VHH binders against Protein DOG1-like 4 (DOGL4). Designs and how they scored, part 8

Target 1, 232 residues: Protein DOG1-like 4 (DOGL4), of Arabidopsis thaliana (Mouse-ear cress) (q84jc2)
Amino acid sequence: MSKMRNLVEEKFLEFYESWVIQLELYLHQLLIAHNNNTMSETELRHLISKLTTHHKAYYTAKWAAIREDVLAFFGSVWLNPLENACSWLTGWKPSMVFRMVDRLRKSRVVLVEAQVKKLEELRVKTKFDEQKIEREMERYQVAMADRKMVELARLGCHVGGESVMVVEAAVRGLSMGLEKMVKAADCVRLKTLKGILDILTPPQCVEFLAAAATFQVQLRRWGNRRHYVTHS

## First folded at step 1 (VHH)

Design a9 (from a1 with D99V Y100E G102L L103Y Y104D Y105F E106G D107S S108T E109D; framework vhh_6qgx_2)
Fold by ESMFold2-Fast, scan of step 1:
Structure a9 (fold): chain B 232 residues (1-232), chain A 123 residues (1-123)
Amino acid sequence: as target 1 above (232 residues)
Amino acid sequence: QVQLVESGGGLVQAGGSLRLSCAASGRTFSSYAMAWFRRAPGKEREFVAAISWSGGSTFYTDSVKGRFTISRDHAKNTVSLQMNSLRPEDTAVYYCAAVESLYDFGSTDYDYWGQGTRVTVSA
């Protein structure tokens, strides 16, 4: 029988399900804070800190899991097909987060000109960093194809024990390369998120985080609902 | 280019207090998570405390919880470690560290390190 998931996939699925439930609870708190003008700056900073700590837990768990099996993150079993379709190098595409930022420009909490300028500078830098990673991935995929073809050719002659070891070494090299690319993409994500939160005021941070969490939660719900079929 | 400079170390009696400071230079240090590590004679470097870029999240090793407090001043680009109720076991060289990753407070992957400041706690 085919095994649907390995140990890394099992552990991360358990982690991710709990992580999303906690995100929904934090989203509820963010929406209350957004609708309430009574909260102090200290209270808002505390709430923002809870969200940043929650994201820290995600990347800590992700990088531990990727060290064991990076391929588990390409077509993840803990994500529905819609969530997987929206993934860029195993996560959200950094430049897309600025769509949430654009929502702030139309909100009740108006961005000052200096913030708009800094956000636009960050958007340009983020797109540049994103394109660098895309070029690195393209070069990696070309090199991977060449390596795979060489290994297949080498195995075409004789099937000694050493040929199995050579294939295993090539696969490990492939996985290590992907791990580096995923970590590079995650670094762009974290720098982008950090940059946005550094530019925004605490009320604006709450609105931004609420928008981002709402999108993540709703995307998951929309994808899960696609599998609802009426029983005849 | 980017550097961290520690200060405030010295000799103190058991039960006393010391305040360590770390001055950071660089364009974007307000967005760095910062931490204190220590290395006692004959031991490996260990994590002591960390503070998030916003100052809203703090982390401590169990042996210093309730005794040490980490804080930061964004205007001055400094992070401080207030050490109270010091014990002889706290004797070590203390290092300031900074990581660009908002979400990484781990002990080995910090981007920048200071040269350290020595703390000696007498019995």
Scores: ipSAE 0.000, ipTM 0.112, lowest interface PAE 16.3, mean pLDDT 79
Fold by OpenDDE, second read of step 2:
Structure a9 (fold): chain B 232 residues (1-232), chain A 123 residues (1-123)
Amino acid sequence: as target 1 above (232 residues)
Amino acid sequence: QVQLVESGGGLVQAGGSLRLSCAASGRTFSSYAMAWFRRAPGKEREFVAAISWSGGSTFYTDSVKGRFTISRDHAKNTVSLQMNSLRPEDTAVYYCAAVESLYDFGSTDYDYWGQGTRVTVSA
C-alpha cells in the first residue's frame, strides 16, 4: 500500500516530475553542445543560464513548500530510497560536486593554475560551511532530547485542550529549526554551484553541468531499478 | 524489458488531425515517463512531448504547443498524442519512448523505443 501523502507532498511531487523532465531535456542540450563544439560562447552562456535558472526554480519551489511543511522533505516521497540515502539535509552534499570537478580535470578539461587555486579555495570554504551546518544539526539533535521534547512526548499521550496547543507549539518550534537548517544547506549548495560556474569557462561549465545532471538522472534510474517507486 | 508499439500514423491534409497511440508491454508502465519523438526526412530525431509518471505533468516542444496533447492511460498501458492543426513541417516518423530517463546517453540503441509510425501532412 502506498503511503498517504499530504497536500504539500502531492504538489511537490507533481512539480518535481515536471522539473525532472525539463532537466533531462536540458541535459540533452548540454550533451549536444559538448559533443559538437559548434556552439558559440554566447549560445553556451545562454544554455548555462537556462540551467541555472532551472535550478533556481527548484529551490524557489522547495522553499515555498518548506514553509508549509519542512518535514515533507525529510521523507521526500518523490525520491527513491537510493536518492534519499544519498541526501544530505534534503539535498546533494555541496562538497560532492568537487568530485565532478576533479573528474573534469582528468578528462577533456584543462584547468589553468588560477582556476585550480580558486577551486581549492572554494572547496575549503564549502567544507567549512558544511561543518558549520553539521554542528548546528548536532546541536539540534541533542536538543531533541531536551525538556521540550520530553514534554512533547509526555503531552502526546493526552488528547485535547491545552495539551494539544502545547504540542503544536513544540512541533512548530522544531519545524522552524529544521527549516532554517535546510535553507542554510541550500544556500551552501547554491553558493558552491555559483562559485564553480564563475571559475569555469563556458565550455567547462557545460561539461560540468552535463556531468552533474547525468549523475542526478542516473542516480534516480539506478534507485528506481533497485526499489520500485510508484508516483501514481 | 519494455516493448512499445506505435499506431495511428497516416496521410492527412494540412489543418487536419491525427491521434497516435503507443502500447507498452510489461507490468511497470507507471514507473516510466512517456514521450513522443519525431524524425523528419534529413533531420535528427527531436523531442515532441512528454508526460510524467503520474500523468499530471506534460511538456511540449515549442513548435507543437497548443496543437498537440499527450496523455496516458495507466489501465491500458498506453500513451497517446493528439495532433491537431497539423502542418507540413510536422511530417515525420513519430516514435514512442518509455524512459526512466528521457535521454539514455552513451547508447544509440534505445531499449525503450518503438519502431515508429509515419505521419505525412500534405499541403
Scores: ipSAE 0.008, ipTM 0.241, lowest interface PAE 9.1, mean pLDDT 85

Design b1 (framework vhh_7z1x_3)
Fold by ESMFold2-Fast, scan of step 1:
Formats: structure tokens, C-alpha cells, sequence
Structure b1 (fold): chain B 232 residues (1-232), chain A 122 residues (1-122)
């Protein structure tokens, strides 16, 4: 299992580095589109589709990886300490993207009342889904301290005993529980992203995606610069 | 606009059979796991069955295992539930639900149909 955990970390690190480079290239295209009034609606929709496909690729790779080792995503080696500090259940907190949506109200591309209402409804639903997952995580953390788990930990101190298989089964159960919670959180992320894009016009989608990608890229750069400055 | 429309419900006698259909539009149907869920009068939602994007992996609740069969036709964007040996306790509104997960059996669904009523009585 140690060999498989190391392999998962190495493979996902390689994947993530390439994925971030491609995100920066897409961000460049989004910024050009945002500042250029000559792009057609079909060209904008194609660019939006490239970004949504790119995010789908991330979650496809992530879910394959967590099936092998979900713990690799708690304190990920491919993220700097600032990125890890800002994580909520191994990724971005879904409700935080509505702060980026709020910037659209101050842009020259004005949101109509129907869009504002739908975005507010989506924000409320997203927050509700987050709270459901947070309650499940709280129950999981409490279950870690229940009498049976404490007793299994005691038995684990007796290496080579009859309890070895029972302890291994319990650990597998814990990992499966975390995998389900991480997937549930990622699904709220994907639902929130898609919901926003379904409500917005193509130019508004481009502005939103540019804001989101800018924040993700800048957070990584801020964390990397802080590490450099601190150690130099 | 994502849309899921269930058809095929109705009144049936105990021991009878019904086939439910769910037609999907507004998304790439072949990318998603699909589920059947029901709600009996005065009870909560009960998950019945799930099928992966390719249609080669299925799962069932113990209450319907051996009696119900889930299937899909990706070319027609349609999900099916074949219900055999129906019992009065199967009386419920049946919902088609799109799995929030792309490649796993999850517990969250992001889109639901409006439901189709199945009544099992003599």
C-alpha cells in the first residue's frame, strides 16, 4: 500500500503541474476574449467549453487518484502551504466563487434581475449543500473517537496478534468514508460551477472564469513567493 | 436547460410488471451515472438503483434486488427501470435522478425529474 501511495502522489504531482500550466494558457485566452469585442458568441462558447472540459479532466484524475489513496489529498504535496491552508475538503470552498460573481455586478456587462435572482437561489442551495457535508465530516470525526475505534487502536499496539485483520478493515472503512465525502464536496463544486455558467451569458461566463482562474493562479504565485522570501 | 422526463407509471395489480422510461435532454447523457429513486406516501426518499455511464455496471437496493432491472440506451438518451413482481409496498412516485458524480456511485444528485406515479393495488 506504501508503494501505491507514493506512486499516486508522484503521478498526480506530474498531472497537476501540467494541468496548472494549461490553466494559465486558458486564462491568457480568457483575458484576451474579455478585452476583445470582436469574438463571436460561438467563439466565446467554445472557449468556455475548453475551460469546463479542463475542470472535468481535473476531477476525473482526482477521483481516480483518491480511489487509490484519498489521504494524499489531505495536505497535498503538489500544493504549497498557502494553497493547503485555503482548502476545504481537499479543494476550493464552493460558496467562495459567489464573491467573484459579485464583481460582475460592478462590470460594464450588467446582470439582469432574473439572473440576480437565480444566482442568489444557487448561492443559498450551495451553502445548504456545504452545511450537509460539514455535518457529515463532524460525525466522521466524532466516530474516530468512539469506544470501538479507541479499542481497535489499543489492539493495534499488539503487533502480530489476531486483531491485525480487524484493524486493517477498520482503516479501509475510514478511507472509504473520506473518499465519499471528498467526492460529495467535489460534486458541490462542479454543480456550483455549472449552475453559474448556465445562468450567465457567454461574455459574463468569460469574465467569471477569468476571475476564478486569476485567483487560483495568483494564490499559487503568492504562496510560492512567500516560501522563497521566507527561506531566502 | 437540463431536463429529465419520466413516463410509464400507472395502476397495476400485485404481481404485475411496469417499465419506466426517463428521457434526458440538455446535457451529454453518456457522461453521467443515472439513478432511480422513489418516495412512498408519507415516507422519505428511497434510492433504488444506479447505472454507470457505459451501462455495464449496476447496483440495487435490497428491497428491489432480483425484481427490478435498470438499463440505459445512450443513443436515445433514455434510462429504463423494468419492474417485475410488483407489491403494494412498491406504490410510490418514481424519480429519475442524474448522479452528481461523473465516474462513481455517489450519494448526491443534482437534477431530478418531476416523477411518475406507480400504484400497486387490486
Amino acid sequence: as target 1 above (232 residues)
Amino acid sequence: QVQLVETGGGLVQPGGSLRLSCTASGFTFSDYWMNWVRQAPGKGLEWLSGINSGGDSTSYADSVKGRFTISRDNAKNTLYLQMNSLQPDDTAVYFCARDLYYDSSGYLFDYWGQGTQVTVSS
Scores: ipSAE 0.000, ipTM 0.122, lowest interface PAE 16.1, mean pLDDT 81

Design b10 (from b1 with R98K D99E L100G Y101I S104Y S105V G106F Y107G L108S F109E; framework vhh_7z1x_3)
Fold by ESMFold2-Fast, scan of step 1:
Structure b10 (fold): chain B 232 residues (1-232), chain A 122 residues (1-122)
Amino acid sequence: as target 1 above (232 residues)
Amino acid sequence: QVQLVETGGGLVQPGGSLRLSCTASGFTFSDYWMNWVRQAPGKGLEWLSGINSGGDSTSYADSVKGRFTISRDNAKNTLYLQMNSLQPDDTAVYFCAKEGIYDYVFGSEDYWGQGTQVTVSS
């Protein structure tokens, strides 16, 4: 499995670096669109579609990678220490995107009351879904301590080919549980993102996506700058 | 008006092959992720495969990986599922679904087709 983990990490590192470069290019397009009042609704929807496709490509690649080695996503080598410190279940915490939405409330493009109500409802649901996942992860960790880890510890004292196979099967079971949890978290992320985009007008979507991409890019730059200086 | 129409299902013997098609209308097909999902008699929905808007990234459920191939033709607004080495457990109604993997895993999907029945029996 260690040889498989190294290959997964190398492949995803290559993917992620390219994905971030493309995100920066889309950010430039979003900023141009935000400052240009001549773009049609059709042109704005096309740009929004490119961003949603880009995010879906990330989750397609991530889900393929976690099937091979989910542990690669806990303390990822393609993320700097600051990015890793800010991770919640291998990615951004879903409710944090509402901080980007809060910028729209202070924007020149005013949110109507109906949109505010739908966004508040989505915020509450997102937080509820986060809490459900956190409880399920806690149950998983308790189950590992009371069942799988005790089983692994006992079997680790037994010498033979049968012991090796049973231990490997148990470790695979633990990894499958983590994969399920990571996918659940990613689904909340994608549903939250889609929900926000469904509520907002195309100009508001562009402003929201620009704010989110700016935060992601700047967080990476802040962490990389500190890492470069300290070599840590 | 979003419409999805699945075709290509039928009765096939174990070890056989089928190719499913899904024709899309009412939306810009080339802008959206497409998925194949199935529902076996008396069971819940199972996500099988997804493909990005450009057709260059695909993903598969472990149960079908290596046996099924998803593809698309954006010029024809058509999604395909090539199914090989079919087994009795593949018996189900097969649906194509607009939206990404994220909507379907939690059973939240408004844009399914009518489905096409696949029966694997000797």
Scores: ipSAE 0.000, ipTM 0.119, lowest interface PAE 12.1, mean pLDDT 80

Design b11 (from b1 with R98T L100Y Y102G S104L G106F Y107E L108Y D110Q Y111H; framework vhh_7z1x_3)
Fold by ESMFold2-Fast, scan of step 1:
Structure b11 (fold): chain B 232 residues (1-232), chain A 122 residues (1-122)
Amino acid sequence: as target 1 above (232 residues)
Amino acid sequence: QVQLVETGGGLVQPGGSLRLSCTASGFTFSDYWMNWVRQAPGKGLEWLSGINSGGDSTSYADSVKGRFTISRDNAKNTLYLQMNSLQPDDTAVYFCATDYYGDLSFEYFQHWGQGTQVTVSS
């Protein structure tokens, strides 16, 4: 019953719903590939490429949308409350994927010591980039409470002519800063994903991508399913 | 406009020490995160260490943790890498680099220098 508030939210909701449906179809293909002894390395690489392209399509659409309305991605209407509660800067926290890598290490797939070393080096670099973004976000939040911002907020309460223009210009500047921060976080996500896929063999990539897609799909299903039973 | 110049490389014996410097020009050095990266003969790039704009936060790759120390002097526009307990496997060209993000590119670094050769041999 909820009506979308603006065009950016309406367009991205439509995009995201279709994107998730396609992710579920790719997940089924990944699970089949994982249990199939006849799939060639070339066929596995093609499947991995489909998933990589699918994730790039998401970020292409997201960056176009945040350019118009970055705030739509904070408390997004296309995400359920559980998905929103689990978000770090409008998406998954990059360092968390290494928990999925740790699970991969304990599965049927055997990681050689050279891969373990490269994955740990990538984990350290990812956490470093993550911490950098967190410090920038803290500075952004502190700046929202500084004297200049407080004075501009006061002016906004007294709407009229020049005051309106000054406040609007400041708000636009703040939104551009937030857009840059979100893009920075997304770049860390993409670099982390590519780094993991570059280290893993094609069968290991399939298992990793299946684990990641399973978590994404199940988190959405858990948050969407509620059984209300009212008992007195 | 951006220039990064690494110095301090050379030949050193195993167990020895070297201090690398990177001098920056053409940008506001104190606004940028800085990194050290190396490339060994016949191998890809390896990230070693990073330091934030203020110098109060550092991170290291496990291969160099406890042996290398990154630092910076914003007044001199200079980045440093103190390398101790050097091993033959540390033989590489060492680069300083700025961070980059804001594109669909998988590039880790926006600007880097020409590099300085470090050879660890007896």
Scores: ipSAE 0.006, ipTM 0.275, lowest interface PAE 10.2, mean pLDDT 80

Design b12 (framework vhh_7z1x_3)
Fold by ESMFold2-Fast, scan of step 1:
Structure b12 (fold): chain B 232 residues (1-232), chain A 123 residues (1-123)
Amino acid sequence: as target 1 above (232 residues)
Amino acid sequence: QVQLVETGGGLVQPGGSLRLSCTASGFTFSDYWMNWVRQAPGKGLEWLSGINSGGDSTSYADSVKGRFTISRDNAKNTLYLQMNSLQPDDTAVYFCARDSTYYDFLEGYMDVWGQGTQVTVSS
């Protein structure tokens, strides 16, 4: 009959498509900066600031959308199936960015011993914070599988104002719990990103951000290679 | 005043077991999340395991899952790491470390570290 689409999903889809186009433009600028040794530290810091502001804009929009409908971010319509399959609590897994940092250590970018030590300390901290969140999510999933929630799901099939109100209250509580966990995961993401950028020099930051943006863009292209035809 | 002291390290054969202890002093141990971290010769720090303040929630690095068990005794201000099926690659200095914030894992850093205890796995 009719295709149903949540208003939050429509608005965020529009936002995300524009956000990705701008990310590709910034990636082009990062690649030019990486190959241009005449750029000043001030110019490099300005470019890095544009990228950090761009990522902050994403989380600002995401948190506003999650407040309205957190479930839209689990199996998102603006992501292809490959991007969704690689998702950890609605986004990238924080510790995965250290694989990009490890590649920097083997490139023409020379990391001093003090930077290597700080990056390793940050890696350990990030992994521990991830595991704290994973335990909270596991507790949440166990609560969802509780017999009380199963009974509420069954009761929701019946017609009646009282049953509808009880199910609505349970779903609202569930959404609030998920919102808190997603925000916690996003805070770890932002803290990990900030930590890496604070440790690296401006030229190293440009190389790191270029690697991260390249991976994100390529993952999207690989997933989009398989065309899906929508049926009415 | 505020300190962590690790003990229980030593030489052990491959396939053997060892139990590490970490005694805390100068702070309320039962309020803090605690961690075990190691550093192998010529390598960086590797986080191994964490435990919450109450001891009912634990996490492990993939390299040690199923072989190592973290636990704590809040009455004795002591953290433990039971290490089974030890491999030569487990040779390292083992540290216990306190999370800087016991109720905010988003802001938590490891702010108090022990001196470390040497574990050597060889014939």
Scores: ipSAE 0.000, ipTM 0.118, lowest interface PAE 15.3, mean pLDDT 81

Design b13 (from b1 with R98K D99G L100E Y102L D103Y S104D G106T Y107G L108S Y111P; framework vhh_7z1x_3)
Fold by ESMFold2-Fast, scan of step 1:
Structure b13 (fold): chain B 232 residues (1-232), chain A 122 residues (1-122)
Amino acid sequence: as target 1 above (232 residues)
Amino acid sequence: QVQLVETGGGLVQPGGSLRLSCTASGFTFSDYWMNWVRQAPGKGLEWLSGINSGGDSTSYADSVKGRFTISRDNAKNTLYLQMNSLQPDDTAVYFCAKGEYLYDSTGSFDPWGQGTQVTVSS
């Protein structure tokens, strides 16, 4: 089984490959910064700003692409099967990043109680925003099933140009609904990321971003090496 | 076994007030962040307010800020939500939800209590 690429998929694949290479370069800089306690706060804030801008560039490109073909992001051709298996509504699950924050508890720069309280508040808000989107997705899946059943019934009764028009309208409605849901999920992702970075000190931000980028890069490498697994 | 029992809901006219209570058992109430959430008919869950273990730090959703006040009595294992200036849009089932003590712990807010119905109508 293979998925044929369309123009949106080819364009975003090219973008994503370049974006990941740049992420790996930023990860290298984050790891150096984390191990070098002589870097100034200004230097750390500049590096954090580069990562923030890099992630915003991803969502700018993504939202342009989903406007044209949101379905390209469900089972994305620029992601390996492991990356796709770990995906929640076309990206990382927002609450997952709090697991990355857990590493800061055991680092050289530990969280103070005031930060813990703010992070707990953010975690709760993130979980509820996440659950709200999951309820919306469940409703969408039910509506999608109803539309497919209605469309199958109509195709059986009306063959020709009219049935083609009905199918096109149903597909357009499906895509618009998914686009809205994906953007809602991405807004929760961006809000969660910004919230964490606003609570953390610059050294803690560097450590958090390094942990997140390391996981993303390693997940990609693990999935890419799947093809070397030998079977009896 | 964690148990949460919400009470205090009822029918109230627009502009009225209600005070909700949540009695907790099966865990050390004074160690945990507590939350109030609601679900209106046919809609998803909306987080309203949270309060830390000591009761000295609170947070509110923009939709209820200035109208609702969260508080707790650790001696009674009870969480409260004072609701003022109630609007028809506040009609929902209200639930209290146990948070995690530490930010790095993962919680599902399960099990929740059965909730208490608040209806704002004339």
Scores: ipSAE 0.000, ipTM 0.143, lowest interface PAE 18.1, mean pLDDT 80

Design b14 (from b1 with D99H L100D Y102G S104F S105L G106T L108Y; framework vhh_7z1x_3)
Fold by ESMFold2-Fast, scan of step 1:
Structure b14 (fold): chain B 232 residues (1-232), chain A 122 residues (1-122)
Amino acid sequence: as target 1 above (232 residues)
Amino acid sequence: QVQLVETGGGLVQPGGSLRLSCTASGFTFSDYWMNWVRQAPGKGLEWLSGINSGGDSTSYADSVKGRFTISRDNAKNTLYLQMNSLQPDDTAVYFCARHDYGDFLTYYFDYWGQGTQVTVSS
């Protein structure tokens, strides 16, 4: 909706700031759990469930926001420049989380052969899904170039032919296509996270989630420090 | 336990034909869309063809349209790919893949086999 575009960015900024603060609190709990080998499997599963619910809350809020203004998520005002530079279709690139999984091979809790095989199969499936989305994005970008050429040709033939209605229709078409691709990318992210957590034991899940959250939090801090040095 | 096993690959001359089979077990085969995907040496995965649960609706990538035919036999839990007019650039490992009905991503594949090698050479 046009009326709500300005409000969408403001509301999501407020949501995201509180969501990141809660993520940092969960990271603290994950690090304590990782260093405390006396926690029961039930207690570890409860903590993993809190993280899973927290990530689902993010996507619920994001999907509501992109329905109203998907373009707000390309160059987001709630992310610093480093976070924006590292984004793939408005979020983390799904295959990149396997770098966090690789850390588990060097931990005290070693992956068994069956887990390594399942994780590699999941990695291949994830890369296949990414390639399908990238192909759709390329198709969309090519279509945008063709539409621009057609519009330029039309303007050359019809002096004063450009209208607000035609421009609005084109922007809505672009937004709908981007919304579809962003949702597809988010679904790959959620399926990849679920797949990893389904393969790992509860202690390994805690270690994986701690590694992922640490990277996310540190990336934000590094970007904020560089911004401060550059602009202060 | 879900399993997909591809067979029928091999060495064939340019212009020749091969028929690939994929035998499914561990799930209700007749409930799922099925697909063929390939990976050529040093290249990414390429989707080739899909078929609906009933076998009456098919789709093809432009690179194979008119040359390849996908079909299925739900009584035998088997998926087929008839490949005609094979070219050297059809050389690849061929995989069958099950369509994931996941609420969010209609083209995500949740299970695939180990693949079967097809080599097109003189």
Scores: ipSAE 0.000, ipTM 0.095, lowest interface PAE 19.4, mean pLDDT 79

Design b15 (framework vhh_7z1x_3)
Fold by ESMFold2-Fast, scan of step 1:
Structure b15 (fold): chain B 232 residues (1-232), chain A 121 residues (1-121)
Amino acid sequence: as target 1 above (232 residues)
Amino acid sequence: QVQLVETGGGLVQPGGSLRLSCTASGFTFSDYWMNWVRQAPGKGLEWLSGINSGGDSTSYADSVKGRFTISRDNAKNTLYLQMNSLQPDDTAVYFCAKDIVETYGYSLDYWGQGTQVTVSS
């Protein structure tokens, strides 16, 4: 198991480093588009599509990896401690993006009343979906402490073929349950992202995506810099 | 109206190859991730492979890694699955599915009748 876990972590680390480099390149393009306001709607939609495809590539790779070792994502070696501290079920908390939308609105983004209403409706729905997943995770954690699981743990302390098989099946069930929860959380993330992009105009989408990418890149840089702070 | 039409299935000997095609209509094919999913008799849906809108990023289920290759031709609105080294347990109805950002991996939109692949000794 430990050797298989290390292989999954190594492969995803390689993927993630490449993915982040591509994200920074897209962020550069988003910032140019945002600052210059010279791109056509077709060009802006193409750029937005590149970012959407990039995020889908992340989830495709992530779901392949969690099928092999979901626990790699609860103690991710490719993330620094600050990034890990800010994680909700192995990724960003969906409702957090509405804070970014609010910040953009107060800065430069002019939203019409209809957009504000739709964004608020989406925010409420997203928070409801988050709470549903949190309740499912709570039930999962409670089930881990039931009398049946405790008895299986006791059996696992004894050498024996039949009891070993039963314990191994239970451990596989635990991993499958976590995989399901992580995928459910990722689905809420993708629904929330799509929902926001569907409500916003292309220039507003560029501003939103630039803010989100900037925060992700800066959080990584802030966390990495912490390691080099010298004691005074 | 979204429509996906799968073709290319058939009977093949173990170790053989088949190429499946899926022709899409009713949506902007080049904007969506596309997937291949199969269902063997008496079993649930199994996701096999996905490809991004541009065709430059792919992913595969462990059961088919190294044997199957997904590709797409956006000019022809067509998705492909090249299947090599086929095994009897690859016998299933194969469906192409448009990515639903909302339910990817749980409940894919598969709009076609599927195409039957039978691998027999």
Scores: ipSAE 0.000, ipTM 0.099, lowest interface PAE 16.6, mean pLDDT 79

Design b16 (from b1 with R98T D99E L100P Y101L D103Y Y107F L108T F109Y; framework vhh_7z1x_3)
Fold by ESMFold2-Fast, scan of step 1:
Structure b16 (fold): chain B 232 residues (1-232), chain A 122 residues (1-122)
Amino acid sequence: as target 1 above (232 residues)
Amino acid sequence: QVQLVETGGGLVQPGGSLRLSCTASGFTFSDYWMNWVRQAPGKGLEWLSGINSGGDSTSYADSVKGRFTISRDNAKNTLYLQMNSLQPDDTAVYFCATEPLYYSSGFTYDYWGQGTQVTVSS
């Protein structure tokens, strides 16, 4: 039996498809800006602002959706299996974007020593924030086990309805806790992105954002085209 | 050998129409998103339109939206751009291009052709 998508999944699928199409448009604008040295600092900053606003729009829509159904984001129907396999707490792992930053060291747009130092400090802080979230998830899982055990012990004399209610309460608690953890992870993502953009010059920001968008678009396309073979 | 060959350019009067074609060889065309880009005399590159590998999703720059239509025929390894209501400002060399690719020395399109000249004038 095919799974029917719920309203949250249908609404976010429509949003995400449009969002990715617009990301591709911005990627081409970034590519043109990078290849042309005629754009002013004001024009480059405006383009960078459009990308930043586009990413913020994603998190605005995501946070509205997870309020209704956070579990939709742990096996997203709008992502292909490769995209889902590469996710860390429903999105990109913040420290991994420093791989795109590392490319700038060998590009024609050279990082100065002061920028390298600030990026290294940001990388360390980002890893610390990731570890903090992972510890909080573990603490949450322990708390859920303890709550479930206490309630099961209390209601263990009832066969049927009351055991179902305890399971439903535990699942609701899990969902609420996951919502908080996903939002915490998304805050680290946004802080990491903002931090990198604040350290880089506008031409370097354009190259960084182009690299990040290229990776996202290519990952989606690669995952999609690997599945053009008939299923067994 | 990877090749992208643009054809269909020429001289046309304002308000006229042209259909550009881009024939691909040396790679699996149906796996690639495709794009149209132009370069006017003395100006930089301008991205115009993109189409996904399946041909069911398209995007357009504001300057051409409603006037140009991108399409593809994967069986013929061919990309098209139908250009209507042409204006003098559409005068440019038109290129088809594949996906953006990041290189150690910079950032560019993975593959693109030699271009086809479109001139909008009497």
Scores: ipSAE 0.006, ipTM 0.278, lowest interface PAE 10.6, mean pLDDT 80

